# VH-VL binders against Vacuolar sorting protein 39 (VPS39): the designs that were tried, part 45

Target 1, 267 residues: Vacuolar sorting protein 39 (VPS39), of Arabidopsis thaliana (Mouse-ear cress) (q8l5y0r16to282)
Amino acid sequence: PARIDAVESYGSKLFAGCYDGSLRIYSPPESSASDPSELHQETYVLEKTVAGFSKKPIVAMEVLASRELLLSLSESIAFHGLPNLETVAVITKAKGANAYSWDDRRGFLCFSRQKRVCVFKHDGGGGFVEVRDYGVPDTVKSISWCGENICLGIKKEYVILNTANGTLSEVFPSGRVAPPLVISLPSGELILGKENIGVFVDQNGKLLQTERICWSEAPTSIVIQNPYAIALLPRRVEVRLLRSPYPLIQTIVLQNIRRLVKSNNAV
Below, E stands for the ipSAE of ESMFold2; O stands for the ipSAE of OpenDDE; V2 stands for 0.75 times the mean of E and O plus 0.25 times the DockQ between their complexes.

## First folded at step 19 (VH-VL; framework fv_benmelstobart)

Design t8 (from n6 with light chain E55Q N93D; at its last look DockQ between E and O 0.72; V2 from the best seeds 0.00; counts 0 for: pae E 2.01 > 2)
Fold by ESMFold2, look of step 19:
Structure t8 (fold): chain C 267 residues (1-267), chain A 122 residues (1-122), chain B 107 residues (1-107)
Amino acid sequence: as target 1 above (267 residues)
Amino acid sequence: QITLKESGPTLVKPTQTLTLTCTVSGFSLSSYYVHWIRQPPGKALEWLGVIWSGGSTRYNAAFMSRLTITKDNSKNQVVLTMNNMDPVDTATYYCARDYYDWPGIEYYFDYWGQGTLVTVSS
Amino acid sequence: DIQMTQSPSSLSASVGDRVTITCKASQDIDNYVAWYQQKPGKAPKLLIYDASNLQTGVPDRFSGSGYGTDFTFTISSLQPEDIATYFCQQYDDLPLTFGQGTKLEIK
């Protein structure tokens, strides 16, 4: 139907967030779920289309399994109950947000919009309450929790926002070609992008190790699936082991990914 | 000991292709960026381009249509190829290593080759 | 492209003199300026990075300052071995660009 911009899994199902604002749900064929060999060649079938799930393109989604919620980023940030997809909350102040970070342990959401960073807390039910709102000197290009603080990529620099007092501490300049990219590790430490390399720092932005992870091109995003790092590059996906010397495990050509998206548009 | 050395022809005729090789020692091309920079006689240095540790390249737009930078990590070589040479391309050509210490990759140069003068004349 | 305008193009000074060279950027480049020394027939040598930080092994008579568009390089007491061409480089954005150089001679 439309360009797919976000994909998440929930149980055996796949959720696809589309450019037209629809949410498509795919499931495996009923007869194949019990055989691992059949799973390798399994074709997911469109189970349901939720038209009008969002007014604007669904740009990102995240399943918050521990809370039975689906987070979506489109016009704003919204939370939906699983499995029924009923809207639980919409963060009205997040209209126009360009980036977010979720801290599942504490139930905290931060997001950036223009020259502001806002923090909301899940109240334990279906609601969210604003905790803090901070001004920053320029638009935020990348954002991630680092412990109870927030690491930001602003212009061509990395800074850490102290959430207790709102002060910014400088870390180091980012790349001259690639925009800043902040990635949190499960340990709470960070990988900060600098062109095609990832620099490892602690939660205070101090050097954690001298070794860098090196990609063939500058990543636009990186997902950590321990023990792997999965980087989206302009023309491919690279998978590397998160262990020195970070060997390349697999390369996936984006042309194949584009064909999958084209096929889904035809259905 | 960290070194870079440019090698190749010192005289090239107009329209010919220039190929220069930068041989490096004391550091790994899998970790460091290497740049090519030239200096026409009596003029400012001109940045030509860079090859990243991962193999991707960025070129000065003024030269992009006729410039290629490649490397072979196992041979410790970075190769500059420049097509359609013209007398205005007469210059000393340098390769240089990008800074790598904390935090790394700064786009200024801690080590340079000796340079090689390439004259373009018929 | 960011242009770096260096002044003066040449200068002559006596041993022990204070020497000042300036670079002006065509736009705000924060502190992303490096300064190099190039002796005749030799490769450039990095002296200053981030406008004011002295590279390891460089004598402390060399210094730099500036932020934004105007940058200054200073030799506090000129020595005979300082005969060279000095130039600035910006690294705020690509393409990397250089000042035209200042040829320093001793009287």
Scores: ipSAE 0.598, ipTM 0.816, lowest interface PAE 2.0, mean pLDDT 86
Fold by OpenDDE, look of step 19:
Structure t8 (fold): chain C 267 residues (1-267), chain A 122 residues (1-122), chain B 107 residues (1-107)
Amino acid sequence: as target 1 above (267 residues)
Amino acid sequence: QITLKESGPTLVKPTQTLTLTCTVSGFSLSSYYVHWIRQPPGKALEWLGVIWSGGSTRYNAAFMSRLTITKDNSKNQVVLTMNNMDPVDTATYYCARDYYDWPGIEYYFDYWGQGTLVTVSS
Amino acid sequence: DIQMTQSPSSLSASVGDRVTITCKASQDIDNYVAWYQQKPGKAPKLLIYDASNLQTGVPDRFSGSGYGTDFTFTISSLQPEDIATYFCQQYDDLPLTFGQGTKLEIK
């Protein structure tokens, strides 16, 4: 089987972006699709394979439900109509992009290409307009909208990029082992990773609390499913309550976990 | 007051296993990283490894195959275990606390134990 | 591993003298350098962090500078109690590494 590098959910279906550039669509059994409120032990079945969906490996995908679009990160950033998956737009300037963040409320896309950060705005139709292009001092490792600004993990630092004028403000140094990790919270706040620690900051990079989330290991990703924070650790998933003192709720030992994806009341 | 104190055997025979305990006070192991560092007599300091607040560890690759660091938060103890000791491993062994300036974990050391000299000899 | 090449290995100076120790990193490590003082039979004591920040309680005659690969530790006016071995340390990447040390004596 092809290596899956990205996963996303659309309705009851699962989208799997593969290393070979194909997109595989999996569907639940017909009997289980009727009641999403029930817990079912389901075996998803491969419904469709879209060969040549991308010329390069699909690194990430995100369903923009409000716009009926699928965002894909591969050679560039592309938008595809749902459910037909026709290509609606390709951000040519995003060729070589390594990270992105979508602001669904405002319809803004930001992405990084090494030491560049670009901002595009959805025009309400099928197009996108470039609105910002800023250089930053080092390679961007992580990126996320934080209000009208952008939080960046640059090399071993977290900074806030002011989207109005391009100025950078330092937040704090990241760890030495784990790469920077920026996680957006529904509240507008951010969790910034420092090794096995999650630090809370506001949209301006101000530390909100002296409290922190302390994971057993450095997470590679964190999914927020209120009231829980779910972290992917090297060999397990750790679930913590997203309120002080952020206690451990559950540890799930799973084999060969690569991605965590948030869906409707599911991860 | 913040303190760290190393304890364990001061004499180990070649091929035997060294077990040292670092007992800390004044802070919680659940909140701080603790490192082990050694110093051969008259030589430079050598970083051995670290145990994170969450319990995960990172080791110097030079010692990874024979070094284990564990801790018991409730006992305020960090334990270093090093297998197959050799006379070349003769050194003063230190445990040290990682400097902590919220929110920073910085990987330099603000508090040290007094160190314990471990001699490996037949 | 990142090597920290420290120099000199030893030096002797008079009370009141300006003393300078250098460390060169094998790669760019920004300002992730600490300096320690170690007196005989004692554990190292942190003096400088982030290349130039003076640790709380440390006399201001001690200072550090540098960014990238070249770092300098300075005692502006050497005092008798400063007799010790001094070490630089990088914390840009694991494994953490130290300089070879500089043994400082007073003439």
Scores: ipSAE 0.811, ipTM 0.908, lowest interface PAE 0.6, mean pLDDT 94
ESMFold2 (binder alone), look of step 19: mean pLDDT 91; pTM 0.936

## First folded at step 20 (VH-VL; framework fv_benmelstobart)

Design u1 (from t1 with heavy chain S53T; at its last look DockQ between E and O 0.73; V2 from the best seeds 0.00; counts 0 for: pae E 2.2 > 2)
Fold by ESMFold2, look of step 20:
Structure u1 (fold): chain C 267 residues (1-267), chain A 122 residues (1-122), chain B 107 residues (1-107)
Amino acid sequence: as target 1 above (267 residues)
Amino acid sequence: QITLKESGPTLVKPTQTLTLTCTVSGFSLSDYYVHWIRQPPGKALEWLGVIWTGGSTRYNAAFMSRLTITKDNSKNQVVLTMNNMDPVDTATYYCARDYYDWPGVYYYFDYWGQGTLVTVSS
Amino acid sequence: DIQMTQSPSSLSASVGDRVTITCKASQDIDNYVAWYQQKPGKAPKLLIYDASNLQTGVPDRFSGSGYGTDFTFTISSLQPEDIATYFCQQYDDLPLTFGQGTKLEIK
């Protein structure tokens, strides 16, 4: 009966962050087997519910497997040890944050709150230290690392924040209908949304290639799982290959997800 | 050469449905947005709506209850359908191509069709 | 909806004159303004985008300026072939809206 707002995987388990602040953990059945010649239906079983995991709805989660941490966004940004989910750190300054980006290689976290962008670094233990705090001219709609700098969607424009000196460099306007959407690729390149069109740019916001990825509608969010891009649209999910001409691989109708055994909701 | 051309009936009776076809040449509908815009006699241009490259549409709220824009990329055609026509809908109807260059769409128009006058009268 | 109020409605000038046309937006639209030329019986032609940038192939006697709510369009030295109606368009937000036009005549 609980609404699920965030989903993440860890090993064979699925974590579901719920509107009531609980965390649900699902496991595969122990006798699971696959036959490549037939359809295989697999039901994950609820293993545990962690009541009171957070006081507010869990709106985003990310497993940092290389560090054995779970990042959660709810009232604030918190880090939890895996597999036991003990709270390791809470970023108090991130209370009310609306967006974040994690750079796993460097252990850097950036987040936006009101008209601020803040950067924290993981100290290698259970702690985080503030590195920088920047003022920006308006509420950040989308945020992502681009190299050591940060790409921001503000109002109806894209800008790059130089983390060394705090200056903003204009990139180009976003769409008139859809809010800005910044997606970082593992290669260090970016996809910037412009209505239903995804534009590929380098870390400086300059054209990387002339080909663009074209969704059927403006995505609300995009998840990169090489070699695929997975876009959440108003009534469906589209999966496309991240190679020109970016063919549509699969469409998943959201209202039929319960009949497919498992729920998935990417934010 | 890039061209857009509007075609369809020039006279429609009140309450009938108007169907106009914009046939494009010199560019692909998979790459460009196409808009419909009309101009009533002696009045300012009115934006009706747009169809995006992926097929989704956005309409002016004043018309959205009776307006449909569709396209067929293989036929190079964008179709405007407008229900329940009224004499106040008498206008020249244009289709226009959204500008495209780096980084993409801009919502202003580098090429327009010649326009077709549609008169709504009994 | 963003209203674009254009002035004057008509204008008569001599060859070689400087001509100025204005558009006022009902709210701040940054520089998201385009200007078009439409000759009688012909399709509109884009002249200026982003308030001040000339479209390729447009003579440099045409120019535009403005930011926020007040925008101007100028022909620095009027030529006989410039007889047309000129109008502005905002593209800051949907619905897209247009000025009512200025009919330019040679006296």
Scores: ipSAE 0.561, ipTM 0.795, lowest interface PAE 2.2, mean pLDDT 85
Fold by OpenDDE, look of step 20:
Structure u1 (fold): chain C 267 residues (1-267), chain A 122 residues (1-122), chain B 107 residues (1-107)
Amino acid sequence: as target 1 above (267 residues)
Amino acid sequence: QITLKESGPTLVKPTQTLTLTCTVSGFSLSDYYVHWIRQPPGKALEWLGVIWTGGSTRYNAAFMSRLTITKDNSKNQVVLTMNNMDPVDTATYYCARDYYDWPGVYYYFDYWGQGTLVTVSS
Amino acid sequence: DIQMTQSPSSLSASVGDRVTITCKASQDIDNYVAWYQQKPGKAPKLLIYDASNLQTGVPDRFSGSGYGTDFTFTISSLQPEDIATYFCQQYDDLPLTFGQGTKLEIK
């Protein structure tokens, strides 16, 4: 079976980015579309395979619904028109990028390349314009917009990058086991991972709460589906209520799960 | 007052399993990581493993095959189990609390138990 | 694993002397070093964290310095109660590792 490295949802369809650079599109059965109000098991079927979608493994994808674009991270960052999937733009400067964050409200893309953070703005058409280019002290491991600023995981610490002046402010040291994890909340705040702990911070890096989300293990990813935070752990998915004291709601034991993606009222 | 106290057998025969219990007071195991560290007589300290607030563990690879750390938050107890004990495992065993400063998790130790000497002998 | 090479293994000094212990890491570990004091028959006591920060309640005659691979622990004026074995520890990566220890005696 093909190795899937990235997953994204587009309407009722699922996009699977594969290690071989192909994009597989899955669709639900026709019968399932007739009554969206009923919960039932759906078996998605392979609708289409786009071979050569990327020359390298697709690491991440994101549907930008407001712009009818699909963002893909592979060798570089590329934008594809939806639903036709034609390539409309490639950010050449993003070659070698390891992480990115999209601000849908403002139409800004930030991404990291080693010790550089770049910001591009969507021009409203099919193009992107470079707006900023920042140097940072170490290789960026994680990146996320936080208001007008950018939160970075650098080596073993989280920092806020002020986009207006390029200054860095330290938030707190990260853990030693899990890689930095920055999760954006709909409210505009962030959850920053520290091993099995999730810490809440605002756009300036200020700690918002003295309480934390405590997972059973260090999550590899977290999806926010209000009112729940859903964490992918090594061998299971853990669902917690995103309200103090952040109680465990459900544990789903899963084998060989690699990706967690949010869809319309589903994960 | 913050305290940790190790308890269990002080004499174990070769090939047998060691079970030690660390009872804590003055703090909750749901808030702090707890580590196990041992020290052979006259030798250096060896980190064995850690149990996180959520129950997850990390072990020193040198002991991973025969070491298990569990806890019961409600009982304020952390349990170390080490299989196939050998005379070379003779040491003072300590449980220690991970230093905490919000948001915590630093991997150095601010509070220790007094330690318990475990002798492995026929 | 990160190796912490501590030196010397033992030293003897007089009351009031300046004492220096060194620890060398096998790789760059930034400032993720702690120092402990262990008196005979007792558990280790945290003295220094983050290479140079003095733990609360610890006398200011104790200090630490270093960044990267080379770290130094210093007692500015040795006191009789400082008789102990001292250990460095790295917490840059798991497994956590300690130096071999330095047994400090007073002449």
Scores: ipSAE 0.599, ipTM 0.846, lowest interface PAE 1.1, mean pLDDT 93
ESMFold2 (binder alone), look of step 20: mean pLDDT 91; pTM 0.937

Design u2 (from t1 with light chain Y32W; at its last look DockQ between E and O 0.01; V2 from the best seeds 0.00; counts 0 for: pae O 12.7 > 2, placed apart)
Fold by ESMFold2, look of step 20:
Structure u2 (fold): chain C 267 residues (1-267), chain A 122 residues (1-122), chain B 107 residues (1-107)
Amino acid sequence: as target 1 above (267 residues)
Amino acid sequence: QITLKESGPTLVKPTQTLTLTCTVSGFSLSDYYVHWIRQPPGKALEWLGVIWSGGSTRYNAAFMSRLTITKDNSKNQVVLTMNNMDPVDTATYYCARDYYDWPGVYYYFDYWGQGTLVTVSS
Amino acid sequence: DIQMTQSPSSLSASVGDRVTITCKASQDIDNWVAWYQQKPGKAPKLLIYDASNLQTGVPDRFSGSGYGTDFTFTISSLQPEDIATYFCQQYDDLPLTFGQGTKLEIK
C-alpha cells in the first residue's frame, strides 16, 4: 500500500492521506458483539480509494466538523465538503505552504510559505478571503493561533506576530536539536517545545506556570484532548495527563523503520 | 551543593570496554541533561554525547557506533559505556550538567565533574 | 561540524593588564558561545554565556562580546588568581565543539 503521511477521522470513518496524492477511506466492518465482557475493537477495512485526490503528497489533514469541511495540505491548502469530499475552495496563494493553523471560532486560517505568513477567513459559505499578509525574517517551522495573534517558531526561536500591526515580539529560543513546536491549548494558552520539554506560556508568551511537561523524546507533534496530551515521538506515541506532574499514562509502540508507521491500540 | 563525580577504571587495554559512572548530587536527573566530554592530552575538548531528562540520548557521530549513555535516576548515576577502546581514546573524561532554568535547557554547562584520566595502553 | 578556532594558544601578562582572547567560528552561530575557566587540577567553571552575559558569582572584570563568527573574551584587570586555561564553546548545533584553549600565565 501507499505511504500514509496524514490521518484524520470523520464519524466512524478514517481518512488516510497518502504520498501518491490518493485519499483512502477506512470504515469499521458490520459487526456483532460476541462477548459483552470484552472491548470489541475491530480492524478498519478499506472502503474507498480516491485516486488523484491531490497532485502532490497529502502532508496534513484536519476535519472542521462544525463547518462540515475537510482541510487538506498538499501542494496548497484546499477545503472539501463532507461527507462527499467535493472541493469547495483552494487557497491558491498557499501554494508551497509548509504549515498552517485554523481558528475554528472565528473561521480564520493562517499559513506560512517562504518568508510570509498569510491570513484568510471563511465567510460562512464556501468562500475564503485574504485578510492579511506579513513578511517574516525566515522560514516558519511551526505556527499556531494564540488569541487573535499568531505564535511562530522561526529558525531556533519563538516569536508572537501581532496581527494588527505585523510586529514580532520575542518569547524565547527553542531547542538546538528539535525544531520549534507550537501547540495551542483549549484555554487559548500555549505549550512551546524545547527539546523533550513542553513549556507552558500565556497568549503573550509569558510563563504560565513553573511546572513543565517532559516527554521521553522530542515530539514531532502533540494533540490535546483534555485531560490528555498525546505526543508523536519518532517510534511511539506517548500519552500523559495534563495535570502536574504530567504522569505517563500510555505508550503505543509504532512499527519499526522498515514499514509504514502504524499505531497499535492496546487499551 | 551541586556536584558531579566520575568514577571507573583509569587503565584499560585496547579492544576492552570502558565503563565510567557519573554520580551526581544536589539535583535530579529527571530534570537535567548530563553530558560526557573528554580531552585527549594536549588537544581540545571533545563532546561525546548527552542523555536528556527523559532518557533519550544524542551522540557525536564520530563515536556513536561504540558509545552508550544510560542513567538511573533513583541512584543519581549516569553511565558511559565505550566499546573497543584504542590508545587514541586516552583522555580525561568529564561529565557535566546542562544549564537548566526557565524556559529550559541550553547546551552549555554550569557544573562539571573533576574528570578522570583513562589511559588505553597497547 | 562547527569549528571553533581560538587564539592565542598561550599568553603571559602582568597583574593589572588587560587580557584579550578570541574565538572564531567556522559559520554564523549568532551569540551562542560560552566561555570557561579551568584552573590546574580543578573542574571547568562557566564564566560567560550567550557571548556577553556574565554568569552569577563571576567577577565583573570578566567580559565577553561578539556576534556571528568573531568572539572576544576579556579580563579587564588581570589578578593573580586568574592563572588558568580559558576556552570557548559553541552551542548552536550538535556536536558541541570547543576552542583548543588559551593557557594564561602571570609574569
Scores: ipSAE 0.519, ipTM 0.777, lowest interface PAE 2.7, mean pLDDT 85
Fold by OpenDDE, look of step 20:
Structure u2 (fold): chain C 267 residues (1-267), chain A 122 residues (1-122), chain B 107 residues (1-107)
Amino acid sequence: as target 1 above (267 residues)
Amino acid sequence: QITLKESGPTLVKPTQTLTLTCTVSGFSLSDYYVHWIRQPPGKALEWLGVIWSGGSTRYNAAFMSRLTITKDNSKNQVVLTMNNMDPVDTATYYCARDYYDWPGVYYYFDYWGQGTLVTVSS
Amino acid sequence: DIQMTQSPSSLSASVGDRVTITCKASQDIDNWVAWYQQKPGKAPKLLIYDASNLQTGVPDRFSGSGYGTDFTFTISSLQPEDIATYFCQQYDDLPLTFGQGTKLEIK
């Protein structure tokens, strides 16, 4: 069986991006398909395999429901129509991209490739227009929109990229233990990871709170499902309340988990 | 070594379409912006348009209705197409690379092709 | 469009002379000005960018200054090889625009 490297939810269905470049679509049993909001312990069934969906492993996917598009990160960044999955656009400049962030409100895509950050805008149809191209001093490890700016996690630090003038402002050192992690909050604020600590900052990188969210370990990813922050740790998932003092709500021991996906009030 | 070279017809009849190709070497079109600039004999330089590394274009409004710039990154070629040529369009046409320096793109030119003289005449 | 008014249109000077060319923008363009040298039958060569920064490999006898609307290009000591037409260019806004050029000759 092909290794699954990416997962995404579309309605009641699950999309699995595989290492072999195939996309597997799983559906719930017929009895549960009518209400995707219901949690069932029923086993999803493979509905369809799209071979050759990508030439390279699918590293990440994101459903852009408002636009009926599926974003895939592989060799490049591609957009596919939903539900038919036809390729609508390929961002050729994103070849070799390692991270991206989608601003659904504004229809902006930013992605990093080595020491470059590019911004594209959805034209409302099937196309995307390049609007910005920036150089940055180090390889980008994490990227996220923060208002009109872009927060970058680079080797040694977090920085805010001002999209208007291209200037970089340092937020704080990212630490040495874990890769940078930038999480966007619905409020417009950011959580920046430093080891097992999450620091709250605004769109300009200003520290907002003295309190911090502390995980048992450095998370590899965090999903925000208000009022909860859900962190993927090496061998478990921690659910914490996204309210001071950010208490631990639940620990779920999970083995060999690679991805967390938010969908319909479920993760 | 960075080079740009314009190629195409040197003589075009009025109302015909001009197609020029800029072949680049020493850098990738996926990384750089390429501009087209022309210069009528004995006159000033005139910016025509630019194609971004990602394929987006910007045109001088004076030519937007009849100018198209495309590229093929794999062939290292940028193509200028200008419709409805007129004797007034007689000029040396240049392709030029946009200067690149951190943090961004600068709309001045560090490398130029040698230029190709295009004469529009019946 | 931003207009770049360059002066003079032509200039004759002797070897060793200080040469000054000016360019005036129709609006404030900060320091987004480049200067080019174009020898007969050749493509323009970038000499100055950001109004005052010397391009790599360009002799230091060339310099530029200015901010806002008034810009100056200077050759501190004119050399025989400097015979050319010089152009200013703004890159504050599209379309990019050039000055009319200054034809420099040696007496």
Scores: ipSAE 0.000, ipTM 0.485, lowest interface PAE 12.7, mean pLDDT 90
ESMFold2 (binder alone), look of step 20: mean pLDDT 91; pTM 0.932

